# Ledger of designs, part 6: miniprotein binders against Flagellar motor switch protein FliM (fliM)

Target 1, 374 residues: Flagellar motor switch protein FliM (fliM), of Caulobacter vibrioides (b8gxb5)
Amino acid sequence: MADELDDQAAMAQWASENPPGGGEGVNEFGDFSGGMGGWDDGGGDGASERILNQDEIDSLLGFDLSGDGSDDRTGIRAIINSALVSYERLPMLEIVFDRLVRLMTTSLRNFTSDNVEVSLDNISSIRFGDYLNSIPLPAILAVFRAEELDNYGLLTVDSNLIYSIVDVLLGGRRGTAAMRIEGRPYTTIERVLVQRMIEVVLHDLKSAFEPLHPVSFSLDRLETNPRFAAIARPANAAILVKLRIDMEDRGGRIELLLPYATLEPIRKMLLQQFMGEKFGRDNIWEGHLATELWTTQMEVRAVLDEQQVPLSRVLNMQVGDTLMLNATPDSLVELRAGAIPLTRGRMGRRNHSIAVRAEAPLTPAAKKAVQKLK

## First folded at step 17 (miniprotein)

Design m6 (from j1 with I42L)
Fold by OpenDDE base, look of step 19:
Structure m6 (fold): chain B 374 residues (1-374), chain A 94 residues (1-94)
Amino acid sequence: as target 1 above (374 residues)
Amino acid sequence: SDEELEEIKQRVSELRDKIEQLKERLEEAGDPELLRKLEEELWELLLEVWKLWIELLKLEEGDPEELDKLIEELLELEEEIRKLFYEVEQMRRG
């Protein structure tokens, strides 16, 4: 009862501090039906329209030509598609990590005695080996055990956060960026402070999982070399949770890596789309899940037009070539996540950005993809 | 200041008393809900130990021998709390 009130108070406070970004500005979708006023050839000043280089074009087109291996493209696309597909697979995990962010905000504020903002940047699926190779050094890698799951996770603290925490906790003068002496080993005190912060996060992770399944997280060891943090095989898929911690002018990142094998015992629970009353009042979580599902950077492609063109035409494309699309401004744009058509929408402009207004519900294919994740 | 050091000493003594009281309550604890509550109380005690340890690390003035002794005492209390966590966990799994 008291703890539920504190959780509700913390949720209410967080909901007040992080109002769902007040997109009350129904900025009128300026109907792009306004005449394409002639490209008046006004020879105005050389604002170098940053001509996309061939690599940027190739990246934009998804034609990374450099990779000879047909299999690796399938791998990266499979990773990107598996990342996109994996989150729809474990909807309860987003709820857990959103709870974690709220808990961490309070716990780290108390721990540091400073104003701390914690945000969820992304949840993604990654291969364990690719993750270990991607970690910017110097970092601290905490190997932790999920006791009830009889398996391990990894918590990575970046160098910015390490220095920020040490500086906040030891009362370092604001703006003395502790000289990042590249390659200086962390002092015993610095290591202990970071360890204690990690233990706070692991405690909050326990509390975040509690409504779903009781899981205790114990710190096994701290590593500074990713090679010694090998909790899984390089080919094993893992969930990567990217958290950002901001402390006014300071901060950094925490990354949580949970191998799918670690979550496998509770996978059936994580696949549940709805835990009723146990995660608190549905309305706050629906709002938050909606907001965080909105913040989940899903690479949604707006497909304006699809033309079958000879490969020779594509290979002969040059910078400055005009692609004539058969799409009109009134044409329905197909929104796709990977190969899955999500919906159709009208293209418009919102401020400086091109926007697509969804005009149709999720396609049966998208619904079935979401349901195959059930 | 000497006043800050005496305040820390007092808080350390209060922590020790709370830990001993918690040990006594743990010996009587047979209910999973009580064990959960004791685990949360142990966590709060651990956080207070860490807070006091950070406060001691920030003290620029004091008898170094007395500071070292208080740091050692806090580390001992941390070890005791960690043992109690393990005991509570074993009791919850049992």
Scores: ipSAE 0.623, ipTM 0.870, lowest interface PAE 0.8, mean pLDDT 74
Fold by ESMFold2, look of step 17:
Structure m6 (fold): chain B 374 residues (1-374), chain A 94 residues (1-94)
Amino acid sequence: as target 1 above (374 residues)
Amino acid sequence: SDEELEEIKQRVSELRDKIEQLKERLEEAGDPELLRKLEEELWELLLEVWKLWIELLKLEEGDPEELDKLIEELLELEEEIRKLFYEVEQMRRG
């Protein structure tokens, strides 16, 4: 039990995770665990995961059942990848995919001459190897290249959508009944039609990114065996986007997988929250957002301690190692909203919940942040 | 039917003319806005080629020799469009 608390505390101290809100569980760790996330007053995104499962915990603890754990370069990379295993909230990426869904609805209606509706089911994070092992077969996997980012992504089309696209494009006259026979390879015509749909989606993805950063997405190859779609190491974290394609009496799913490494060159742009003019929004939108921020609930974190640790010590960390915090139960904790320190307060207990009483005035940084809203 | 085949032939001929006109405009292209417009036009031409190919596949009757010629012509047009599209994209990326 104590091992679990130590692992979570270490993870929380160097992981820059910002819980999206509305969540339960431990957000800030030290010698105690909160039964209430009172310092974290935001709501959770239903499309994201905030609770680490056992695989994520094992990755962060360095439990690898395979591999050598060889030199310090591979060790450092494993630790960096583990620190990124949790979903990092990228607000602009969510906006890009909302735009993608609208573009795809229009483009697929034109492509199929049918009434098509595209919906975003969720955005989550996953280990690349776990994703490849989870794909229900048969399916078509498209490996595509993000040219300006010099890296790859995957687009997976499930069997229901494959059959639906072929049926809607060909009208069900030739070979449609034969397509429903399980186990047969796809014909050349069927592969071409699905490839063309994929190219429409990739074109829409380019358009969805255009206001943020121009990125071209080109199809590299189609695969039906996930083994041949290994574009990243199995332990690497990736963003998984699940899309639902509804046609009246048919449809299916498309999944987009983007390794975090692929998105790294534009990560700073993806962290921005206000780009309304580039997406066709006017100055009224900017003023409206400023007014909403005055009335919006925000997440507050109580920081028990921060330490600088030599990189070599992090690389040699093992289960059972102790991290000493420079805090006592009587120590003041720092309250933060994101990167902005708000104030300091004293830990206490209210009923059977952990609470922090603010005991200092707002910091100059917090006052400056409030002034910039006016 | 023969009417559908003749309509497809007409549309293929119109596509070839549009591609030729676009090639001439590309030779004079220098600014980013013109390149963006050409890229959009190329994409629409590619979609039209794909639509014609599907219509040809659904045609249940017709001279097999003429059908084969039209299929080959559509494949050639697609190849030309993809080459032009690649050139425009390279010019925009630098």
Scores: ipSAE 0.704, ipTM 0.901, lowest interface PAE 0.9, mean pLDDT 71

## First folded at step 18 (miniprotein; from m3 with I42L)

Design n2
Fold by ESMFold2, look of step 19:
Structure n2 (fold): chain B 374 residues (1-374), chain A 94 residues (1-94)
Amino acid sequence: as target 1 above (374 residues)
Amino acid sequence: SDEELEEIKQRVSELRDKIEQLKERLEEAGDPELLRKLEEELWELLLEVWKLWIELLKLEEGDPEELDKLEEELLELEEEIRKLFYEVEQMRRG
């Protein structure tokens, strides 16, 4: 019972202590928080939010204010705590794993002597038990120890990658016991080759964490049945990192799972803001992209008035005709970008040109349009 | 081929020499920067052992007893390297 409460407290602590840093400006990691949630909306933690989190947010607003029922209340609280953890920003963790994929690209090219590209698909939160139940089999699960953190993690290698690595290392030859050919369990040689690839990845993981905090990762054991990879209680929350390994004609996926309990000793460092200069400026491209979008120019029109007139009047308009506008020299002018009203302003003159001084905040329609760009 | 087997034997001998030299440097190590460099060198040696083991696996021809002896020696070298990794890690932590 105490172990379960400690895990829930750790999740609540993570959720409650991830505030945005003060004074970082418009390009703060807040913009990237939406990106991380977007990474997993279709197939992971985002999908869980689609079903349970949306319902529980609505329930929290209604039930916390009015209800007190014992069983319903405790279940709702557990679901709400899980949802809050799922939305926590982890800026430094994203930077660490972006560094990891670059290191792995280099290391796996060297290890395989082949053209390898590693990509980060997403970072999400998941319940440990749900993860173990979701692993497509057959697979290899590596239990590893984070030595300085005194705790464990999992690294899962899918079947496609297992055979891709065996094929590339043995010169593209196929063994008689290869799963693709006969569907048999992995041979001893196949398991050893995959183990060595895993050790390369764990070495890169150590290097990826080095600028933040030195952590050594050592392989504890390999498992082929998820039931034997129980490094945490089923209800414990964990970070799930999905990596894609692309080779010319082969490849597969690696998934890295780190329980929040494993990350607890360095959680404060993981919650910090951008450390570009110290961390080698690995997230500068995200900041540059956001700045580029905000500097894009667009045509703005100052609309004095808008009227509907018969088409015949327009077609027959002549020089000298008078059009009466429903506006005075003191009337506010609407500034538009296309059909979207931006703001209102007052006409005037600045130097030798007609000018409009904005006198109202950005309209809701304009704010909504800008939000869609993010 | 026989030439490939002899190259592997020579590279195994060179690895043993490098490991022995690294053991001597470890006896003198106390500086954190030197320990980090030794750890990187140990990693590179381990990668070479794995490369040689894979090359040995692809040799289906040759004297089976020689192949078995080389595989056993590579296993011994890997064990020695892993022991040195452990020693470096203990020195770096302590």
Scores: ipSAE 0.682, ipTM 0.893, lowest interface PAE 1.0, mean pLDDT 71
Fold by OpenDDE base, look of step 19:
Structure n2 (fold): chain B 374 residues (1-374), chain A 94 residues (1-94)
Amino acid sequence: as target 1 above (374 residues)
Amino acid sequence: SDEELEEIKQRVSELRDKIEQLKERLEEAGDPELLRKLEEELWELLLEVWKLWIELLKLEEGDPEELDKLEEELLELEEEIRKLFYEVEQMRRG
């Protein structure tokens, strides 16, 4: 009861501080009353409850280096060859990390006794090796175990945050950037303070996952060299969560890296589009998830019409030529991600932009592309 | 100050008493919801140990032997809390 009220208060505060960008675009969607064609729910073969192995995950995520170029037409690979394997495939994971940000805001405020702002910069997919090679040094890398998942994650604390936390906790003077003695090893005290901060974050991560699945996170070790933080193979796909921590004039970054193999046991749950009542039917989360889903730049093509025309006609097209489409304003537009038909919609206008209102659920091909990630 | 040191000593003593009370409650705990509550109480105790340790590190003045003893005592309390966490976790998985 109290904690639910605090979560709601924190959500309400966050929603007040991050108002959805108030484009009062009056949606004049004209009343397109056109009939719902029944999409036959083609019986999805019971894909066995088999946990995918890493090679199956990497193949599904297009991280498979053995790509003989012939089968690139499988819808998943076409989405993946657009280099961002969108975490949108795990919509419940966004909810978890947004919950984490709220929890961390409170926990780190209490831990530091200072004003802390925690924000989610990005969730992305990355190869584990590319991640390790991208880490700015000096950093602290926390290898942690997800106990119920029987696998590891990585939490990276940047040098700015390390110094900021040490300075805030030990009462260093504001604006004395602790002399970044490049290459100075962290003291035992500095390491312990950062370790405790990491344990706070891992506790909040546990609490963030709890509504979805109970997962305990235990700190295995701290590393300062990325080469010793090898929890996965260099080719293995991972989810990278970039958090920012601001403490007035101080702060830094935390990065969470979760190999897809670590999340695989709960993948079916993470793929749920339905925010269960356990995360609250908080319209704020529907709004925020909608906003963050909107920030994922997926090239979606609205295909108005497809005409077979002679190549000579295409080559002779000039600027100013009028293309006659067989589509009417009432025609269903096909939304495609690459070659994959996502859905059909009606073309309309939103403010100054052409918009397409989806009139049908995801196509069986798109569902199967998303479900092959189930 | 000597007053700050005595305040830390008093809070450490209160933490010990809370940990002992929690141990007694844990021996009687058979309900998963009670175990969850005990885990949260253990977390709050751990945070208080860490807070006191940070407060102790900020003390500029004091008897070094008393400071070292309080640091050792706080580390012992942390180890006890971590053991209790492990016990609660085992009981929840069992």
Scores: ipSAE 0.708, ipTM 0.899, lowest interface PAE 0.7, mean pLDDT 75

## First folded at step 20 (miniprotein; from j1 with Q90E)

Design r4
Fold by ESMFold2, look of step 24:
Structure r4 (fold): chain B 374 residues (1-374), chain A 94 residues (1-94)
Amino acid sequence: as target 1 above (374 residues)
Amino acid sequence: SDEELEEIKQRVSELRDKIEQLKERLEEAGDPELLRKLEEEIWELLLEVWKLWIELLKLEEGDPEELDKLIEELLELEEEIRKLFYEVEEMRRG
């Protein structure tokens, strides 16, 4: 029999490795006013959001603490403050991005055979059109599809990272980097290498989402002109994640953009840690565990028959012995998850696999188990 | 060198064998845990194809026709692996 506590231990370790990026839990609601991106939370506490609006603005201005060192930083701050949009705090998404950074550090070290460090610079909200207009060219924009969410996102790779990756993979020396002259078209080999790096990142993003909700991210196309990367209307709000890729004397930036519309199907799961606080104090830990378990796949067994057999008979069994079952080829089989009966169904075949079509409603035990996971 | 080229040829042959083994395991797979493991194994094979392709591009010596043949074989393997990966993802989605 399997250890039933293994999933709880894995979730606790994942949470300790991926702490939320925000401060204390009661202060982690975002200052989200004006219904950005069409997200409609029915029960939000407006007073709590107002209390957090200045702290939320300071969190969004974390860019200020880790800025690029530009001489016009004062002007950038004023522009950011005047055009800054607040974003809804999505605690589970912040955990996903922290996990993504750690996965990318490992994967890009393997991909480049070099010492790579990936850092999260900031998470912010931005209007889609403003983002496209802000991208320094040349760059590569990858349009990708979140298959289970039936919508799109963008990955942007800046010119410094493009040439750093090409240089590392094709024999550049670590510790010295030749800055390529910007403005020339990318060669076919350069495009292939960058596409492969992008696919590594998308695979890591899939892995980062697995504990929350399985999402497959497939590359749809690469663009060099932002006009051809219009996956959303210019006024639509999106989450922008800025990642820094450091190699000793080289590196660059990857930016991940996820429109709020893309995240809408899983919005409630992304809010889960704070939903527990809204529904009561005793729900905080259970809500976090339920979110992790909701994304867990379970083994389902089809039980043909069950009999009590003396232990001596079991110990004396030989190859070739016959065990008679109280079942026929047309008998309904019981589907179980561990010891919990789920339903009964009829055996059949789909392609090369055995299949069971459910022909009874879920048992009360199964319904109760599912409700505990919410 | 000729020894580097022969090692790459051996790794390409081993990669082909691993792909055929994965195809057989996929035809028998119905278990979600096995499908998850197969997906990761297929991903690792794709990474190996990419590494071999880069190693071939960096070889300074060798018969150009042999190098071109190996590069074409790696491209064919990549296409095959990508089809398997997509197939596994569709099977996991149900």
Scores: ipSAE 0.725, ipTM 0.908, lowest interface PAE 0.8, mean pLDDT 71
Fold by OpenDDE base, look of step 24:
Structure r4 (fold): chain B 374 residues (1-374), chain A 94 residues (1-94)
Amino acid sequence: as target 1 above (374 residues)
Amino acid sequence: SDEELEEIKQRVSELRDKIEQLKERLEEAGDPELLRKLEEEIWELLLEVWKLWIELLKLEEGDPEELDKLIEELLELEEEIRKLFYEVEEMRRG
């Protein structure tokens, strides 16, 4: 009870110490973590709350279920992922993870004796419980301790990377190319090989943090069930770092989860905009500008109707005048960010608020605007 | 091949000698920069042990008892290197 109040107080204090710049628009980005409550279609008797199914949400969000994980940067998913990036506030952490990617590229190349490419896909904020529930199984979850921070982190290795690393490292043995039957437990050898890879990554993570703060990362245990990897409370916020590892025709993903509570001891250092010459000059500003642009609160307007009327008619409007719109309750409203049309949606009601359900993916104009920010 | 196994045995012996030299250097280490360098060297030894272990795991031919013995020896060396790594980390924190 006390600690939950302290984490919320720490988040609230963080929010209060770094107020978003004084644009009075309290865009309450309402906690979208609440299940999309039923849309009351204003038809008659039966309040059929039409909840978007996950596939409809995913389609709207540009989650092509079929698309390779490159598409995580497209659609409303990119916007939601960017809006969940309270990561804006930790510019030094980008520098740390850019350093990590460079280190891992070298270390994993040496470890595998193969050509390895490591990339940073995304950094985001997530609730710890939501993260644990989102992990595709089978996976290996490494619980690690940040010794100087006296707290834990989580490193998740996906199934594709596990098989890829085992195949690269044991390649030549007849029959290791057995597409593991889904749900087969990892062999001791495979688990040890993955453990070694994780230890390499944790060593590189130490080296990545070293210019900022000395932090040693020790592997505590490997878990295959997310329920046993509980290092934080379900409600606790964490930074999620998504890494991709490509090894020619093979590869997969590593995810690093650092609870905000783990980073709290070094928070003041992470908030620093500039660490001088230690991190190198050039790439800091491009990353930071990209992140700040992603997280920039944009006023999204729901445009019901647009009519050209004489200015004289507007100036002569009185209290009690009825404006006839060409829009009906069933008409698609246009969502706009400034002058850029984002998508179209249906106007509805969620509880006591007017809401707009997006009915289409981002417009080509919006996609092109987002691509120009890359 | 028997030649590959003998090469691995030789590399394991060289690792033992490097570990003993690192132990001696660690006893004399009082400088934080020297400790950092020793930590890097210890890490490289750990990577070399893992490489040799992977090489042994890839051997299709050999006396199974001799292979198992070399794997056990590499695991013992790994434990020794891990202890040294931990000692250096504690010395760097202190």
Scores: ipSAE 0.650, ipTM 0.882, lowest interface PAE 0.8, mean pLDDT 74

